# Designs tried in a protein design chat: VH-VL binders against b7kms5. Part 211

Target 1, 80 residues: b7kms5
Amino acid sequence: DTFETVRNTIRIESEVDESLRQLCHEERITKETWLEAAYLYLCEKPEELAQVIQLAQERLSQRKAIADYKRAKTMQERFL

## First folded at step 13 (VH-VL)

Design va12 (framework fv_miptenalimab)
Fold by ESMFold2-Fast, scan of step 13:
Structure va12 (fold): chain C 80 residues (1-80), chain A 124 residues (1-124), chain B 107 residues (1-107)
Amino acid sequence: as target 1 above (80 residues)
Amino acid sequence: QVTLVESGGGVVQPGRSLRLSCAFSGFSLSTRGVSVGWIRQAPGKGLEWVAHIDYDDEKRYSPSLKSRFTISRDNSKNTLYLQMNSLRAEDTAVYFCAHTSFYDSLGLRYFDYWGQGTTVTVSS
Amino acid sequence: DIQMTQSPSFLSASVGDRVSITCQASQGIRSYLAWYQQKPGKAPKLLIYAASTLQSGVPDRFSGSGSGTDFTLTISSLQPEDFATYYCQQLYSYPWTFGQGTKLEIK
């Protein structure tokens, strides 16, 4: 069988990327297929999907906090 | 010096509404990266997170309280609010307002400053 | 929701003792854990964040360790002012949850 695919560029935390890369290497799968499998698995498990969404919401808030922290620090350095 | 002062607590009958306030000094609620919220503690019990609001007005609630409680802020007064509707006996608690900071580049949050709390008693 | 379970719920100790309080998360939370101290009638006070980072102004007899699901708060030499209730909190996933608390009292 064949699949039509799309190309996406995403940015993830470096330590998460390192861990996922190690897992994919050991299990001999790709990041692309792992992402597809994880989503498909979770779609069949509404309670687990809800938990993942909550984690994603928290991580998004944390990324915003990181960006704001770095920006504030950069501005302070430039004006001092 | 960062200080948080709660007010608005009291004794109310079940089914009524109450609005709590928290006045902040030493920083602006509109400061980027700032998140503030409410944590409650029932008599003799542990801590329970209620809700928080970010500088950009993103709001998060405890799932059990989302339908009855609303968090908001007034930047001009540097004040945080918690509107509590349809109060129940189990809402009886000390309500603390708290400020969160984040750690370095991780963005890991923690509650670094707390108010002294305001007592809400729901009794008939 | 992530459940946080502290052990023990009650601890009796003497001044000078080394004491440890554990906190277990029902799922992995990386290092997104904070420890708080609460004295009767007072607001909680932050002791440790990021599982092991000591808050400024907190005595160095306090330390935190662990990651993932198992965490420990240690007081290396208990002082009279340390008798209080201690709480862990996960900030990894909404809703943010606290442990039930560990009450540390004098033997």
Scores: ipSAE 0.000, ipTM 0.689, lowest interface PAE 11.9, mean pLDDT 87

Design va13 (framework fv_miptenalimab)
Fold by ESMFold2-Fast, scan of step 13:
Structure va13 (fold): chain C 80 residues (1-80), chain A 124 residues (1-124), chain B 107 residues (1-107)
Amino acid sequence: as target 1 above (80 residues)
Amino acid sequence: QVTLVESGGGVVQPGRSLRLSCAFSGFSLSTRGVSVGWIRQAPGKGLEWVAHIDYDDEKRYSPSLKSRFTISRDNSKNTLYLQMNSLRAEDTAVYFCAHRSFYDSLGLRYFDYWGQGTTVTVSS
Amino acid sequence: DIQMTQSPSFLSASVGDRVSITCQASQGIRSYLAWYQQKPGKAPKLLIYAASTLQSGVPDRFSGSGSGTDFTLTISSLQPEDFATYYCQQLYSYPWTFGQGTKLEIK
């Protein structure tokens, strides 16, 4: 055996997962190896890495906004 | 420094077998992400991929050669082999061994180091 | 099998010239293309991979472009050591295939 791996559990949007699954099928790779390759590639491309980080920050902000809205709605319904 | 040295070529008659070797220095064939293989070139012609073997022992062959050629390695000797059976005149070529890494950060699937080649001549 | 066709098969040029060699795939291969240089009696040398990424140690007068089916290798100012045969290779699907080669000769 020439390498060690770690187990990760991640949650991503269903539409993104379907697209990535199709790409992996067409290119005959796995989600795990795509993730490794994407990260390693971007680490050597500073401008592209910056764009990806910005997109990630925006998506995280969107998820937080949705979560905050749901909490507010639940509080309102609880007291009505 | 990475070096690949082929050996085992020569003149052989049609229908016979020949085994080529490629000795690697500067890295281990068991290294994660390493893939090594054979590419041949007939006199005055272009390059033709023959076969490769990955660090996890997955083997791939050119469909036209799969039935007659077998790729293998010996990690203890850091050596790659190509067993060629039922040789034909059209197998006459210089056989190069080559290295690639499919876990490279800037790309997957390229041949970055090559040996000098060993000549196989199939004639009667 | 994916067929790789290079154009021209033969090219005559002078030192200092800008030269371009094209490579066409019979089907889409994205950016899974490499360019190699081979001098007489020598092994091929990797110049470019992923269609446009220059291999470490290769002079910056070499550049690659294209994606999908049409690719170009350009030498911006030809040097004496650049007279060689050039090959493209697709690494999109098995079996891996090479172009027939472009022989670049001194004029």
Scores: ipSAE 0.000, ipTM 0.601, lowest interface PAE 15.4, mean pLDDT 85

Design va14 (framework fv_miptenalimab)
Fold by ESMFold2-Fast, scan of step 13:
Structure va14 (fold): chain C 80 residues (1-80), chain A 124 residues (1-124), chain B 107 residues (1-107)
Amino acid sequence: as target 1 above (80 residues)
Amino acid sequence: QVTLVESGGGVVQPGRSLRLSCAFSGFSLSTRGVSVGWIRQAPGKGLEWVAHIDYDDEKRYSPSLKSRFTISRDNSKNTLYLQMNSLRAEDTAVYFCARTAFYDSLGLRYFDYWGQGTTVTVSS
Amino acid sequence: DIQMTQSPSFLSASVGDRVSITCQASQGIRSYLAWYQQKPGKAPKLLIYAASTLQSGVPDRFSGSGSGTDFTLTISSLQPEDFATYYCQQLYSYPWTFGQGTKLEIK
């Protein structure tokens, strides 16, 4: 009982969530413990951590791009 | 029609700096979803992504070039810049300016229009 | 960084031939792959994006397939204007990386 925890709400891509949910179900672990373990593991692997950060930067850029696409489409439909 | 025209290339000695320009027309970099970037190609070699700047001034760089190169823009002149510092022989290449169009629903960015390129030769 | 490897690096073919160029990613990139064509002394031209979607104005003899790590660009019946160097690019993670190129030459 030495763990202090925080509650976080995160939104992830539904395809990723489906895959992660399946993995957690088959391995009998929780999303929370998988996330903690993955982060701790990567913090000890600088080259792998760098690769994950690059992937995260691209995924963040993609989310922004999708939002931009949707806004541009809405503006076009409204003003054309 | 969309056009991009690079300039500023030339022969330069190692350790010097050079600034490339890309004058574009047919689109605005202030338009949501539009981005422009630099791709280079060494003689007889393949393509290498250098840097990219988005409509909201978000900048991304190739990790190996990030410390020496700076991307910037002037929307009033429809011009993109690449400031290259501490130039090395391995920076010798044709530098292309290219646009990424509006993203599709998957967020994919692709270089749909390219300039003709400007040649940078770093030699001693 | 994600490494992109094309095969073959050089391909010799005749007009009318069906040719295929492959591109392999060192990691899974889903369908975040584009193909470009470059003629000598010219800038690259986008042919295909999202692994299989033809860019507007690209002839339908060009097709792309694959997902994950293995991708193929196919030209169903080579025309004289198709002799060029072809590059694949992954857009899955930064830095964006290109394959080394495949030079398609007339036999």
Scores: ipSAE 0.000, ipTM 0.676, lowest interface PAE 12.7, mean pLDDT 86

Design va15 (framework fv_miptenalimab)
Fold by ESMFold2-Fast, scan of step 13:
Structure va15 (fold): chain C 80 residues (1-80), chain A 124 residues (1-124), chain B 107 residues (1-107)
Amino acid sequence: as target 1 above (80 residues)
Amino acid sequence: QVTLVESGGGVVQPGRSLRLSCAFSGFSLSTRGVSVGWIRQAPGKGLEWVAHIDYDDEKRYSPSLKSRFTISRDNSKNTLYLQMNSLRAEDTAVYFCARTPFYDSLGLRYFDYWGQGTTVTVSS
Amino acid sequence: DIQMTQSPSFLSASVGDRVSITCQASQGIRSYLAWYQQKPGKAPKLLIYAASTLQSGVPDRFSGSGSGTDFTLTISSLQPEDFATYYCQQLYSYPWTFGQGTKLEIK
């Protein structure tokens, strides 16, 4: 009767989180079950999974670039 | 106990059509996550994936064959089909049907059971 | 399309030898790789899936390793029944593609 689960803490972009919260509210599901369903569905479709992984890699690269830019800007401001 | 048995191969002239059948037992194509497909092997060459069909009727094809080949199934007969049109000499091969099971939540794909193959020879 | 390249194409070995066959993907495929054994006139037989998981009923002298682009199939102590052609396959992206095969022959 009881699923064995793990608790994990993740950080996602606020705009994405708000959109997902609204979807979950409208469809009466939870973020946890949406994530599980989305991953399971994509694992059945390797070509779609590959596209999602590419998008994830692009988003990660963009996050790092933004973080690096902000760090550099902070350093510039501290020495001017 | 899972079995797959191909039939319908033979000698055909270029430009003609041929339909291959694969009779299977020990599983249902209506089972969530199960898929079946066709893999061919030309004489003295390696394996080439042709097409597959999932439990939800999603069909995927090798890009070079999509315009000439059609995969279908008849669940009431536990039979998989491959309709081959406009046959060419390069389609000469042994055609295997094979099953991909869906195990657990990872959706891992691999061909766990294979038929013995049916030979298609395209010659004039 | 993802190209799968096996090395070597031909391998000669003796019973009792440790042999390794490698498979390289032209792009990352995670662990979506399977290894098959084929004997003349027979259908291929699954040995390993998910790069390193041994199929039930396959002897434990067979093992697989690797992830991403570089993969290895190892037979720790070659037996007479192991002389066959071996194929790797990626199942990460359509179209699914196989390596060209490695023919393992007795010395």
Scores: ipSAE 0.000, ipTM 0.623, lowest interface PAE 14.8, mean pLDDT 86

Design va16 (framework fv_miptenalimab)
Fold by ESMFold2-Fast, scan of step 13:
Structure va16 (fold): chain C 80 residues (1-80), chain A 124 residues (1-124), chain B 107 residues (1-107)
Amino acid sequence: as target 1 above (80 residues)
Amino acid sequence: QVTLVESGGGVVQPGRSLRLSCAFSGFSLSTRGVSVGWIRQAPGKGLEWVAHIDYDDEKRYSPSLKSRFTISRDNSKNTLYLQMNSLRAEDTAVYFCARTGFYDSLGLRYFDYWGQGTTVTVSS
Amino acid sequence: DIQMTQSPSFLSASVGDRVSITCQASQGIRSYLAWYQQKPGKAPKLLIYAASTLQSGVPDRFSGSGSGTDFTLTISSLQPEDFATYYCQQLYSYPWTFGQGTKLEIK
């Protein structure tokens, strides 16, 4: 059988990528199949899905804060 | 000099509503990277995060309180609000207003300035 | 939710003592932990963030260590103004949660 697929480009924290890459290598799976499996598994576990969403919300807020920090630091260094 | 001053607390009966206010000075919630929020503390108990709102109007709530509490702001008045509906005895606490400012490189939003709190007592 | 457990809940010590209090997370939170000090009738005060970074204006007798699930706050030489309740907070995931507190009392 054949799956219809979509190409996605994502950016993730380098430490997370390193850990995930190691896991995929050891278990002989791909990042794409791990992502599909993780999502499908969590969709059948509402309480666990809620916990993952809460973690994702915090990480999204952290990314915004990091971008804000970098912007402020650049302004401080380049503009008195 | 950063200050936050809470008001609006008092004694209310179960099932009623109450709106808390936090007047702040020395910073603007329009400033990139700044957020303000509410933390409560029941008598003799520890701290519990309630909700926060940031400069981009992103609102986050404790899941157990989201259905009854609403956080909002008025930037023209430098004031933060917490609308509390369907109050219960377990909502009895000192409610603190606190700021997170100057994020670190990890994006942590720690509470660096706090108000003195306003007391809410829900009693029949 | 991530549960934060502090130990001990109560600690009695003398001025000049080295004291430590611990905070344990129910799951790994990296270094996303802050420590607060609260005196009776007052608002909490930030002491340490990112597990080990001292907040500006906080005396250097305070230090934090740890990562993952186990964290320690240390006061190297206890002063009279340090008798207070101390709280840890995780910032790894919403909802943000605090430990139950450690009350540091004069011996």
Scores: ipSAE 0.448, ipTM 0.874, lowest interface PAE 2.3, mean pLDDT 90
Fold by OpenDDE, second read of step 14:
Structure va16 (fold): chain C 80 residues (1-80), chain A 124 residues (1-124), chain B 107 residues (1-107)
Amino acid sequence: as target 1 above (80 residues)
Amino acid sequence: QVTLVESGGGVVQPGRSLRLSCAFSGFSLSTRGVSVGWIRQAPGKGLEWVAHIDYDDEKRYSPSLKSRFTISRDNSKNTLYLQMNSLRAEDTAVYFCARTGFYDSLGLRYFDYWGQGTTVTVSS
Amino acid sequence: DIQMTQSPSFLSASVGDRVSITCQASQGIRSYLAWYQQKPGKAPKLLIYAASTLQSGVPDRFSGSGSGTDFTLTISSLQPEDFATYYCQQLYSYPWTFGQGTKLEIK
C-alpha cells in the first residue's frame, strides 16, 4: 500500500466541524483519517452510503440556498 | 401575488400514464432560490412529498416514485409538470403543487405557497 | 429514510385551551422542521419553519420549539379557526418526510 497523500481544501459547516474536532480529539485521530476511514467503511455499506448521499445532497442544496440568500441580501443593501 | 393552479387530474386505469400541470404566477422559477414541487395526499391520509425542481433544474425525487414519475418545467410558460407512468391504485391522491422559500440561516426549503390540488384516481 | 412520528394522532380540545402537538424524528434533524395546518378540502398552510420561526401572517398564538429529535407545536389559546389537521415535516435529508398528522377536534 502507498500512503501518498493529496492536499485538499475542505470547508465544513462550523457546527459539524466543531463536533467532529471534539470527536477526533477524544478518539485520538484526525479529521483526515476519520474521513478516509468513513469513506472506506461506507464503500462496503451500500445502504448506509445511499443514506449519506441523500444527506449530502440536501446539505448541498442548503448551501446553495444560503448563498442565494446572501447574494439577494447584499443586493438589497446596496440599492436600498 | 403568488398563485399556483394544478390541472390534469382525472380517472385512469392502472398501468396508464398521466401528466399533471401546475401553472404558477407571482414568481419565476428562474429566480435564484426558488423551487417548486409536488406533494400528494391519498384520501383520508397524510402528506407525501413526491418531487421538486429548483431554478437550476436540479431534480429530487421520492425514491419510491423516481422510476415512474418525472418532474419538469417550462420557464417560458411558468408551468411545472409531473409525468406519471405505470400508475397504480396507491397513486390515487390529491396532487398539490407548491413553491418553496428558503430560510437564510439554515438554507431550508419549506413550502410556503400551495395550489388547491388536482385529483388523480387510479382504478380499474 | 427519516420517520416522523406525531403525537397524538387525535386531540380534542376546547376554545381557549392550550394545546401541544409533538413530532419525533427517527434521527437528529437539528432544526430542519416545519409545521403545516390543513383544513378539510384545502391545501396545507405553512405555520412554522426552522422549528421555531413563525411564518409571516400566522398568529403568534402558534409557536414551535425543539431541536434534534423532539419538536413541539403549541397553540397558547385555541381559536375556532384552529381546529384542523397539523403536520410536521423534516427537511434535513432526502426524501423529505411528513408526520402522519394530528387532527385537532372540538371537544
Scores: ipSAE 0.316, ipTM 0.831, lowest interface PAE 1.6, mean pLDDT 92

Design va17 (framework fv_miptenalimab)
Fold by ESMFold2-Fast, scan of step 13:
Structure va17 (fold): chain C 80 residues (1-80), chain A 124 residues (1-124), chain B 107 residues (1-107)
Amino acid sequence: as target 1 above (80 residues)
Amino acid sequence: QVTLVESGGGVVQPGRSLRLSCAFSGFSLSTRGVSVGWIRQAPGKGLEWVAHIDYDDEKRYSPSLKSRFTISRDNSKNTLYLQMNSLRAEDTAVYFCARTDFYDSLGLRYFDYWGQGTTVTVSS
Amino acid sequence: DIQMTQSPSFLSASVGDRVSITCQASQGIRSYLAWYQQKPGKAPKLLIYAASTLQSGVPDRFSGSGSGTDFTLTISSLQPEDFATYYCQQLYSYPWTFGQGTKLEIK
């Protein structure tokens, strides 16, 4: 093939996934090609890339807080 | 509590094969965000990542070991395996199995629980 | 492959000392860095993940800082049980790689 690919597994918020699925269906593209195009576009736009990174950091912080809480609660209920 | 217990190590001649097992409890490898892998440590040396398997069965290997080593799991037995073929003297090490705890695949991976290791000695 | 280099490789200190160990990545790894403690004959133990987040159950005298290529593990007041070898690890890209280790010994 013209492209060498690698498999990636990512977990995203279900509402975001639903919205992205709808977009891909409407535009007749795949999630894989959308992700590749979005990343490549942003790599050429450093100011926009910085904004996306900031949003990603904010979302990551939120997810981490939720994950920490769930882990602590599960450990307490199962083992403590 | 979460436990991981390795077995299957021993003394083996170069060119032979050996299968390591890791029996785990306190979690399910089918749980989203959970993964398990192998890390080895040669006598007096540091840690070296060997292979990893995610909850969704994605397998990743150290490039130098991929041709000789195979990672697999049996969820019904809560057991992780490492099949090591064509063993060499440089494979002599303590082999640890370890769990990565992540709830978000964005790369907050980390080995939160480790087994005590099983020793593999490849005689010269 | 991303190379992880720790400094120093060997450190002598006394109980009560403030100790810092550094870790440098050959490429930017953002905050995808973990720190582990290993005592002789024992398995490694997770101390810090995401460069600066303390693992549950780890004493608060341990802290991590840094992002990108430069990272630091600090022990604010060294205790007898802290004498061990410390490893950093990048989990940004495969293959995952560890630093060579820093052996912390009693002065």
Scores: ipSAE 0.000, ipTM 0.605, lowest interface PAE 15.6, mean pLDDT 85

Design va18 (framework fv_miptenalimab)
Fold by ESMFold2-Fast, scan of step 13:
Structure va18 (fold): chain C 80 residues (1-80), chain A 124 residues (1-124), chain B 107 residues (1-107)
Amino acid sequence: as target 1 above (80 residues)
Amino acid sequence: QVTLVESGGGVVQPGRSLRLSCAFSGFSLSTRGVSVGWIRQAPGKGLEWVAHIDYDDEKRYSPSLKSRFTISRDNSKNTLYLQMNSLRAEDTAVYFCARTTFYDSLGLRYFDYWGQGTTVTVSS
Amino acid sequence: DIQMTQSPSFLSASVGDRVSITCQASQGIRSYLAWYQQKPGKAPKLLIYAASTLQSGVPDRFSGSGSGTDFTLTISSLQPEDFATYYCQQLYSYPWTFGQGTKLEIK
């Protein structure tokens, strides 16, 4: 424990989590260290960082759309 | 049913500004999950996504256009706008407005209804 | 940006033919792909979304397949009204990008 750390709770797509778990197992790293390394690497690569941000924005929009779909379906079921 | 009608196109000199409008009927942009956007097509070329805006005023832009173009809406008029500033010859295109919807469970957005387009020509 | 490359750019065929148009993404986009049809002077029309789901009202002679980087649009028996330009679009990451188009013309 050489570094001062903070604990976070995050939710990610199940399919992504499964793929990431497999990668971490095969490469003998942890999800925590993968996240740190990925961020640090991208901070030194502005063009690649921009690409990741664009993907993140799309995935955030998709999550919003899914939440909207679920809400609409719930309202429909309540009425019908 | 659902219709989208673009207007505001024309011939404009380089460096000038132009505002496009898209009047829609058969749906409301205030409806949760509905989004509308702009796609352009240069003469003899393919399609290029410009920007979109959703019911919750979330705006997304093509990175190359974000500094010059602004998307907005007026829900009371069922109208979508595209403000285009500092126009260049390469902005010459037919500008389509199109709707997306959330009615699929995957949260994907695809353009299910399109207007016929309005032509913008940037020329001296 | 994710680049979408269609093949071929031009395709000549006869009524009744089975034709296929391919679309390749420069990186994996899962199944986040749509196909559009555009006739001269007209707006595009959505044919297929989520790579393989047929839009309501589109004839069942149209089908889509693929995932990841390689996608195919197939017309099982070409009709006169199918001569048009076809575009694929990725919706995996911003900015959304389209292929350059495939012009399907009469042989």
Scores: ipSAE 0.043, ipTM 0.782, lowest interface PAE 6.2, mean pLDDT 88

Design va19 (framework fv_miptenalimab)
Fold by ESMFold2-Fast, scan of step 13:
Structure va19 (fold): chain C 80 residues (1-80), chain A 124 residues (1-124), chain B 107 residues (1-107)
Amino acid sequence: as target 1 above (80 residues)
Amino acid sequence: QVTLVESGGGVVQPGRSLRLSCAFSGFSLSTRGVSVGWIRQAPGKGLEWVAHIDYDDEKRYSPSLKSRFTISRDNSKNTLYLQMNSLRAEDTAVYFCARTYFYDSLGLRYFDYWGQGTTVTVSS
Amino acid sequence: DIQMTQSPSFLSASVGDRVSITCQASQGIRSYLAWYQQKPGKAPKLLIYAASTLQSGVPDRFSGSGSGTDFTLTISSLQPEDFATYYCQQLYSYPWTFGQGTKLEIK
């Protein structure tokens, strides 16, 4: 019997990763199973899911702005 | 499943115009972080980025093509367009439609899904 | 524009061989580099992004390394399905540019 899984590569903020690693260590679970459980739980809680989606949209907007700024800064400061 | 399907290619005379379409499914161009664009490949040559458009309608073009090519989209039809004007023999290529995704603080993008391409031949 | 130069342009090898393809950027691009595989008559397929991150579903015999201006794609043990043309791309600065390609053929 095989459980069908996929491998994903994701990038998250280092402080969030550090906090999640501590949680997983203390509770003796993995990041993969925590992500699966969190998603499944939120799917059963439509109001909470909507709030999480809103936070995700806000974080995505912030990340794009920060990334654009970092690229511009790196290019402009080549001689600095 | 994400799919992209190009159409609208053909044989055209120099100086004429042609509009390519890319019908996509499995994602929405309204989704934050998503962008789609065009990459072309001349016969026996390498890949050349043409243009792309982001979910927020930000458009970027290869500098040599910006004056002749226009990228646009119709989110209600899940379709991307490339309007090509004043076509030249050197525009002869297979035109691929491809998706990128941007959602991390590093601004990382890459073409994760590609269509099969549509052939444009400019000759007389 | 940032010029991407691949070496070699043509590589002949046998199944089971370890091969490496290099890509050099004319300016520093940090780790904003992707590698693609293209078979004749087909669309390119993403193999690696961020210079060294393997795309989901790509066999682990493929690996990428490097940062700044010098990058390498390595295939640790060639399989028959790996004979194809490989392209690097910088996504650091517009316009985005690709290398000229490396054609990997059976020896």
Scores: ipSAE 0.000, ipTM 0.595, lowest interface PAE 18.9, mean pLDDT 84

Design va2 (framework fv_miptenalimab)
Fold by ESMFold2-Fast, scan of step 13:
Structure va2 (fold): chain C 80 residues (1-80), chain A 124 residues (1-124), chain B 107 residues (1-107)
Amino acid sequence: as target 1 above (80 residues)
Amino acid sequence: QVTLVESGGGVVQPGRSLRLSCAFSGFSLSTRGVSVGWIRQAPGKGLEWVAHIDYDDEKRYSPSLKSRFTISRDNSKNTLYLQMNSLRAEDTAVYFCARFSFYDSLGLRYFDYWGQGTTVTVSS
Amino acid sequence: DIQMTQSPSFLSASVGDRVSITCQASQGIRSYLAWYQQKPGKAPKLLIYAASTLQSGVPDRFSGSGSGTDFTLTISSLQPEDFATYYCQQLYSYPWTFGQGTKLEIK
């Protein structure tokens, strides 16, 4: 066995997951192989990879902002 | 197994044109994820990336050279070309041909095989 | 453009020494860094890619470390054939850029 795999558990947005699941079903591939292919393809295209990284940074920032807002809102219940 | 051999260098006057060739063997530029390109080195100075061409004919250039240099290939001859126009004294360098790979277990990038270089001298 | 700065520019050492060369990127490049060795009159030779992955056929006395902006090439026990100029390169963003080089000389 030349290749070894690792199992990673990741959380993605529900709407994104549904869209990706439909694509994988229609094309008869798996989410694992799609992720591998997408990353490898983007590594061939440095400018496109940079764009994807920027989008990822924006999405991460959005997730942090939402989490911070929810925490702050919950704390405010003690000061109504 | 993999070899790259540059040719076409020489002494030229400023403002003239020159075409470099790189004959490669041991791989096909039609292979997905493989690219070939040019890196140059001025006398006593460091390395500078010039241009590369991908398996899908996608071309990328150093911004300062894009208007004067053109990269092309002939897959039937396993040969890469660099057309250099409006040459300047600053273009004096050894020009290396190198294979650039996007494929390994992590999809990471590197120049794995290099030719010995061909010397271009631009002087009057 | 991403600027790559190597330190030192010149390094004098003896056979058997442990030597380290550093490379600093002007912005984050993750692990998209390669190290090359060049001897006078010869083409560069790939030593390390992905910041820390040793190229096949390269002696294991060579190692690379770092990520983001700070990277190090280490030779654990310098051999006579290691006296050369070493270059780092970022392959994260176009245009691809090299460090200015580090010339490793015998004492």
Scores: ipSAE 0.005, ipTM 0.633, lowest interface PAE 13.8, mean pLDDT 85

